# Ledger of designs, part 54: VH-VL binders against o60147

Target 1, 175 residues: o60147
Amino acid sequence: MLEKNKYLYIFRHIQTNQVLLSQGNVLKKTALFQLPYPLQKPVAPNGMRPAKLRKDHWVPLLKVEFPNESMFQSVFMQLLNYRKYRSVQPLTSDLLKLPIPVRRRKIMRQEVPNTIADLADILNKEKFPENSVRLQLSDKSDSEYADWPPSVQIDSEEIKLSRGFREKTTVDEAR

## First folded at step 19 (VH-VL)

Design km13
Fold by OpenDDE, look of step 19:
Structure km13 (fold): chain C 175 residues (1-175), chain A 118 residues (1-118), chain B 106 residues (1-106)
Amino acid sequence: as target 1 above (175 residues)
Amino acid sequence: QVQLVQSGSELKKPGASVKVSCKASGYTFRSYGMNWVRQAPGQGLEWMGWINTYSGEPTYAQGFTGRFVFSLDTSVSTAYLQISSLKAEDTAVYYCARGPYLSYFDYWGQGTLVTVSS
Amino acid sequence: DIQLTQSPSFLSASVGDRVTITCRASQDISSYLAWYQQKPGKAPKLLIYDASRLESGVPSRFSGSGSGTEFTLTISSLQPEDFATYYCQQDYDYPTFGGGTKVEIK
């Protein structure tokens, strides 16, 4: 019998480098609600939440396979909240020295490495069994953004998901 | 085993307030969102919104803003729905339902009937 | 909001019948659709998620299919305990339910 969702997909916006977490390999509209900025004009890349989901603007960043649904859900919820927490934290002195537009762009560019670091931190704290979590990256070099615990096994092959869409395979992965 | 147990039925007058509780057990409370669903007598299901059980942040569906408040007591793995300024049209069965982040609902409470009448 | 239209609203059938319920979405929701069963005075019960995935403990006579805007719930051989109201629910956007399909005994 098939298990429930144990896959985490993370997508990156091709222009803004914003990050969306997905429970499936096809982005939902609700994923946009993860973005910390209100729905206002102009549309991204000025850090605003777009009104519509343009799936073609999102590329896969990484895929994580967990041993079971419970572990996946725990990490997913924590990851969401890590990002939210970070978004409301005071700006660093270095950022405050920058003009507002430059500051915003820099913050957005940090979402990818921050998300990867968050994931590693969460997994380090969870202390899952050795090699029980499988991590697949679109760019292997992105794994260098964090120190990974023994529970994480990094795949040698990069992910090949289409922009914002599921990969066409013989057998679709479970959400 | 996963279980959601809600508080008992309520009879209220118009203008009063009610608070429905939903106690969760058998799983990590903060790992799943808690949704609220309303069902008026003889009618269909309406999603009212959800609360992030990790952060406590509520999100309300259209039509359920203002008088409806989601809250938590994480120390006892309990979610609450408070309805203020009750109206006759608020008469319904209210369900709490566990689910992944803005997804489907895999476990439901038994429902709480709230009757508003003069 | 995404509207879900179920058809039919009412269905009369006999034990052993093959029953099919349709759910149509106002826009493409990929495979993000769930099916629930509700009996009078009881909470809804999840049957199918992600359009075709059977929830644990649900009999194999239940199956879901479809993607995009058209979805179906099928009961291969209706049992006495299957007389109930069935709802579809999408989670592509903020959750919404279909109007329900009441399956009654003929």
Scores: ipSAE 0.862, ipTM 0.936, lowest interface PAE 0.5, mean pLDDT 91
Fold by OpenDDE, last read:
Structure km13 (fold): chain C 175 residues (1-175), chain A 118 residues (1-118), chain B 106 residues (1-106)
Amino acid sequence: as target 1 above (175 residues)
Amino acid sequence: QVQLVQSGSELKKPGASVKVSCKASGYTFRSYGMNWVRQAPGQGLEWMGWINTYSGEPTYAQGFTGRFVFSLDTSVSTAYLQISSLKAEDTAVYYCARGPYLSYFDYWGQGTLVTVSS
Amino acid sequence: DIQLTQSPSFLSASVGDRVTITCRASQDISSYLAWYQQKPGKAPKLLIYDASRLESGVPSRFSGSGSGTEFTLTISSLQPEDFATYYCQQDYDYPTFGGGTKVEIK
């Protein structure tokens, strides 16, 4: 039998630095539903989704391999909800003083480091076995956004960039 | 050992309400989404929506807004589907199904038949 | 919504036959397709996920293939217990199901 998904992919928008979580190396349209919308909770599917997913605007930020599906799913759900929680928090007085375009840019610039920090925090709380979680980054310097627990092994090699998806290698799994 | 056990069959009058339960066991409840799928007699499967078991946030598919409410009792790892103002066309088997975030459905409840008849 | 078209809607075959069911998507869904088996009066059972991954406990006579818009479920040698209706389901967008294929054993 084949093992179920134990891989987390995080994609970054090449212009806005927004992030999307993915359960596979090919970005799904539903990933767009992770983006914060200022509108009331819409009815699925038309109300919650943009018209199209521009896969070419998204590149892999990092890949995480977990020991098993259960651990992956746990972390995925937590990470998803951490981001949602942050997105609904009131804006600070400093941010409110900024023009809307500047404010938006500032918030978006923090999405990558915040997401990485969230991931590290979640993994620290989970206390998985030592070196049981494998982390690959498109940019190794991004690992500096967080203190990683002993459970995380950071690969020496960076992942190759591919827009909208990560190209499959002989050792990679699609999901 | 993953199991989803749903409440028993229901017979209701038009205009009444019904609440179907789905008790999960054998896994971490909040690690997987809970989906609801409807199947009218002799018809195919229809995705109704899902509820985020971590946050409790429901998402409803088109055609399943207003009268349909997803809810949770996390203390007993149970998801609920409530249908109000029942209509004859609501007669169907309703399934709860576990799945990763907006993905496939790997475990299903046994289904709950809801019959709406005058 | 993404439309899934299954063919055929009905299929009659004998024990031991090779059976192939097709599922076509209205747009490219990559490999995000699952197959389910549903027996009369029972809940659906996951057979295949991600187009070709066999679910644990499912007999090896079941296999899935395809990518993009064309997918197939194959039963290499039909068994008596395989009498059922089969559904494809995509998860590239909000989940939708195919219309189903009822397999009847001669």
Scores: ipSAE 0.865, ipTM 0.943, lowest interface PAE 0.5, mean pLDDT 91
Fold by ESMFold2, last read:
Structure km13 (fold): chain C 175 residues (1-175), chain A 118 residues (1-118), chain B 106 residues (1-106)
Amino acid sequence: as target 1 above (175 residues)
Amino acid sequence: QVQLVQSGSELKKPGASVKVSCKASGYTFRSYGMNWVRQAPGQGLEWMGWINTYSGEPTYAQGFTGRFVFSLDTSVSTAYLQISSLKAEDTAVYYCARGPYLSYFDYWGQGTLVTVSS
Amino acid sequence: DIQLTQSPSFLSASVGDRVTITCRASQDISSYLAWYQQKPGKAPKLLIYDASRLESGVPSRFSGSGSGTEFTLTISSLQPEDFATYYCQQDYDYPTFGGGTKVEIK
């Protein structure tokens, strides 16, 4: 009786505040493909994709439960497209005038609010049943980045895990 | 109700081209990726790559970056595999398979046998 | 690429037998492993995804377990329709398949 995945998992990098979207509660290496390609080096603010996934560098940002897999997949693919669209836009002249470390911090600082706003934009455009989408955040104040449709119920309980969306994994138990 | 229906078998000479179609039904086409998988006679399964059905952007596995082209016609929920400059080694069954983004493949087409011989 | 090594590559069994097929990954893939059944002349059919989750419509005699680098597919009581080739596939990185395990009638 187990259903296919209907959960969106979003991770935040502990240092950079970059965001990764995930179809599972443990990140795959393929999630790194969401980060900018090296073809934009050194002009791109995130011109490098890490060669290896450092699971200890990514912490929960939010989790969304959809009514079913089909609705989850629709939102997931759209959110990936929003992310891609933002990543290929040319940098503004104001950004290009900034020193690279400052420019990078400014752009990455916006990934969390931008992703939350994009998610809400998609949910406002989609016709989901009232209270059918459960949103849980690691920091409830992050819900303030967007106006949520009636379909979204924001969980009063924050995500309490400091690493991943699980208590532990077999690989992580060795330390 | 999810179905992937592929075009029929092809017999080709070396140097020719072939275009295999994969028509999807019973689900939102742009919500699931479309993958292509090759199986040479008597051999195992080999992932050739996938196409993002939302954006139309293809990704090719190593070894499939030259003569193989993935494309879409989203208006008729159809994905295509085109193989140019066919070689004898291209003789195989070609499957389309859908799945979540870079994930498992929950539905498969029936396969299209492409035979390349003189 | 992540290599998947299936063992055995071939087995002979009787109806009613319990069979176990293993898939070993060249690196930690968490639980991102699927199992497929393929009969001659037919498309592969998804049996199990995420290591242990049974696909809808698949008989409960099929089960999967494992995480990290070692995974198993178990058929608790082999049926006549289960004589086929079984493939594992990881989706932690770009998908790759194991070499297959052919299950034949003894």
Scores: ipSAE 0.693, ipTM 0.868, lowest interface PAE 1.3, mean pLDDT 88
Fold by OpenDDE, last read:
Structure km13 (fold): chain C 175 residues (1-175), chain A 118 residues (1-118), chain B 106 residues (1-106)
Amino acid sequence: as target 1 above (175 residues)
Amino acid sequence: QVQLVQSGSELKKPGASVKVSCKASGYTFRSYGMNWVRQAPGQGLEWMGWINTYSGEPTYAQGFTGRFVFSLDTSVSTAYLQISSLKAEDTAVYYCARGPYLSYFDYWGQGTLVTVSS
Amino acid sequence: DIQLTQSPSFLSASVGDRVTITCRASQDISSYLAWYQQKPGKAPKLLIYDASRLESGVPSRFSGSGSGTEFTLTISSLQPEDFATYYCQQDYDYPTFGGGTKVEIK
C-alpha cells in the first residue's frame, strides 16, 4: 500500500525566537507543552510556556517532507527529546558569566540554530535514502547552521511566512 | 506487522494493586508514544495519559494522577500501567494504544479487563 | 478540556444505507480529529485521522469531512460488518473522545 507523505513544521516565536515542533500546518494547543512551565526549576534556563496559544506570534521556520510516517515519527520524537535533553544540560562557563536576563535571552536566541543543527544531526544518523527528505526553509541562510546529509533535498524556494498556520495550497495537508 | 499485546484479565480486591503490561512489536518502540485508554463497562473511551517511549517521561490526564503509574521496559519494548489502591470504580477495560506525539491512536492492544470486587 | 458531542447516540440503519455521524467540538480544533470503530469485546480501530484522511486498510466507503467545530463521518453504503460503535477523538488539546454513536441493525 502506498504511504502518504508526512510534514514536519517548525515554528518560531516572533519575539523570543522560541521553537515549536508541529505535526501539522496549524499549531495545536499541545505544542505549548514543549515549553517548560514558568515555575519549573530546570537545570538550565529555557523558554517559558505561555498560558495561551497566540498563533499570530508564531511563524514557520521550516517545513520537512517525509515519504512515510515511520520516518517522520522517528525524526520527530528524536528532535523533541534532543531539545529537552539540551535544556537540562549544565550551563557553559561563558553563559554563567552573564547576568541572568542576558543569559536567558542568549539561550533563547540559540533555539533556532540549535534546533536546525539537531535536525541535521538526527537525519545524518538515520541514513535515509538519498533525496528522500525534502526541506524548505523560510530563510535559506538558516540551512547554514548545519551540514545536511544526502538524504535531504533543500528546496530553492523559501516557504511563505504565515502566523500560526501554513497558507492553503492546491493540495492541502493537515499533517 | 505492528502488534500490541496486553497481559490477561485481572480480578482484584479493593485496596490491592494491579500491573498491566503492553508488549509492542513490529516497529521502533521509541518512535511512537504509548497511550493508555480506559473504558468502563458499557461506557465510552477515556484517555488516561501517555508515556514518552523515548525519554520515559509520563504525562497523566486530569483524574488519573496519584494511583496511576506509567512505566517502561524498553529492553523488551513493553509499557506498563500500574494502579494502586484499587477501587470498584476502577473496573474497566484498559487499552494501550500507539500514537504519534499527543495525537491519534493508530494501533491498539486487545485490552485488559480489570475487575475490582469484594 | 475540549468536549466532543456526537449525534446521534444511536442510529438504526439497514445494509446499503448511507450513514452520517456528526461530531461537534466545544472549540475550534482545526482538522485535528480522528474517527474510530469499535465492535463488542474488541479494541477500537482507527478509521480516519486529520478529519478526512483514510487510514490504511480502511474501506473507501468510509469518509470524513469537516474542520473547526463541525465534523462528519460518512459510510456511503453500510455493510454488515459496519454495525458497531463509532467514536470521534480530538488531538488539538490533550486527547478527548466523543460519547460514541452505536449503529444498529434496523
Scores: ipSAE 0.862, ipTM 0.938, lowest interface PAE 0.5, mean pLDDT 92

Design km13
Fold by ESMFold2, look of step 19:
Structure km13 (fold): chain C 175 residues (1-175), chain A 118 residues (1-118), chain B 106 residues (1-106)
Amino acid sequence: as target 1 above (175 residues)
Amino acid sequence: QVQLVQSGSELKKPGASVKVSCKASGYTFRSYGMNWVRQAPGQGLEWMGWINTYSGEPTYAQGFTGRFVFSLDTSVSTAYLQISSLKAEDTAVYYCARGPYLSYFDYWGQGTLVTVSS
Amino acid sequence: DIQLTQSPSFLSASVGDRVTITCRASQDISSYLAWYQQKPGKAPKLLIYDASRLESGVPSRFSGSGSGTEFTLTISSLQPEDFATYYCQQDYDYPTFGGGTKVEIK
């Protein structure tokens, strides 16, 4: 019997550019646990977890359709692990010299390119059939953060929804 | 064919320890989270927490952050629940259940009855 | 924690009856609700996930509906094998279960 296709939904925060991975087109409160929360002696370069999930602050970054649930789950768990690994890496000397608020914003602004690169790295290592993984972006130029394997078909049409995968909001006023 | 097979029932004295195993088969073990659910005799279901099977990182529900330890042996696709300093109120059926990341539970083990009595 | 309140706690029904079980959440959980069936001495079995999606292999007489805070499980024509306790579970936050609804067949 054929398994049902699964979608990966990736969101970007309108102000911090932090990233959340989702198994559904509406964020769960548990998605926030993907973001590091500073320890008492933090080694968490990726920023801070918001206290509440404000769904109007999270906009679509990209959507991926996998051929089946098993392939989706494998990629999803690997992406979570990449994000955890980055969150515990030591900071560079140049970064440590910055004031903490500036340093955190600079680190958080790397989450978009890093997540896209990590996704592509995973897909390049996996042996999926040609054109079996469909990728759609809110900004097609973001595909340029990575080299994609033949298994990935990049949709020519951008995602037009701006506040999650269901409704639009005004992004420029929030920046 | 997804299957979760748990170790057999246990009869323990207060103060002892128990380790329940949950062996998974028929799927990629590291792609689905492993949850532990408790059901005391005649009572409902209580989520105890889960372990990320990819990273090995456990998360415990409130009330389960002490004597309860989740662990894995990924080489044999097995998750473990260890309960130390057993109390009579720990008497329950303990289920392992897999699911997508922090989600619903699509497959369950058969349950392991742990009985704690003097 | 998100509290789930099931009603009724118990019900008796005849074979062929339409049965509706309600689950109310203490806050908006979108559609992140699952339903399970548990027969005596057995593990729970997933019936419905994401409020309304039928799990593979589950008979079509089972259906789920609702969003936000109010959810229902419906059995359109009760069968003898449907004697069980039914639980709702949310996964908007860390999972929690409802208290259960025991269905007895007359």
Scores: ipSAE 0.754, ipTM 0.880, lowest interface PAE 0.9, mean pLDDT 88
Fold by ESMFold2, fold request of step 21:
Structure km13 (fold): chain C 175 residues (1-175), chain A 118 residues (1-118), chain B 106 residues (1-106)
Amino acid sequence: as target 1 above (175 residues)
Amino acid sequence: QVQLVQSGSELKKPGASVKVSCKASGYTFRSYGMNWVRQAPGQGLEWMGWINTYSGEPTYAQGFTGRFVFSLDTSVSTAYLQISSLKAEDTAVYYCARGPYLSYFDYWGQGTLVTVSS
Amino acid sequence: DIQLTQSPSFLSASVGDRVTITCRASQDISSYLAWYQQKPGKAPKLLIYDASRLESGVPSRFSGSGSGTEFTLTISSLQPEDFATYYCQQDYDYPTFGGGTKVEIK
């Protein structure tokens, strides 16, 4: 039986370091709904969620290949839930003392390490076969945000694309 | 094998309520979203919204806030659509449809006809 | 909401004909478009997703193409079981459907 999508694509914002999870290698507008508002001082629609999807501002962070669609969907839905849980937590008193722009930047800078740690936490709790989940990063040092289970094989080659996950064909590269 | 089986047709008076069930089988219920789609007689398809089957959080399309409520019973892999204060304009076939997060709909229930008349 | 305009709304054709249905989006939706077939009294059935990917079990006479704002469903040789209404649906934003194209026998 043919499997549909079994790839998780994670993007990082070039300036804010916010993270978007994607079921495809091109972001949908609905991906922006993953970005949270601050609980203490909601700023809609212009809080920590950009009003518009600027595809040129989102670059590859990592890609994960799962054994099949069912396993991908399970991890994807769990990871979305982790992000929702974090978005509704109360802000600390130290954060509340900061000017709004500084507070937003500090919160957003945690998204990369938090997302990588959450992904690893899910994968450590799941019973996937050894080396059955293939992880490729744009920066291999980002793997250091987590301890990976034996099911994960980290690709030695970094993602080389600067603005997306699309790979050039051999014909395109021959020019 | 993936199946979505909906409850039977309903005949209601204006002001009543109805609850349509959609029982899923053949897949991991919490791994795919559940959508509700309306089709009025002789009309096209209209997305009403969806419910995140992992978290239980519903999202309603514009125009479907208020009288329409999505819910789940994950212990029996069932999604529900409840419509309160029924109006004649609610007469339609209501479909449940599963799919990846806010994506295409690869499996559909058979539909439930709700008829609202005096 | 992203509006999808299908053309034609109605099409009369014979068995063996090549049938082309167009779906136009009000904005760029990349390749996030699906096609469904619906027969009277039945639920819609997914034919094509991601603009051009054929769903498992769908006959190869069905094909989809396009990206951006213009998309096409083609039936290369119409069969008796293909007389139905066809809908496009985008999933770039919250899902919306086209108005449908009814394909009838001539």
Scores: ipSAE 0.671, ipTM 0.852, lowest interface PAE 1.4, mean pLDDT 88

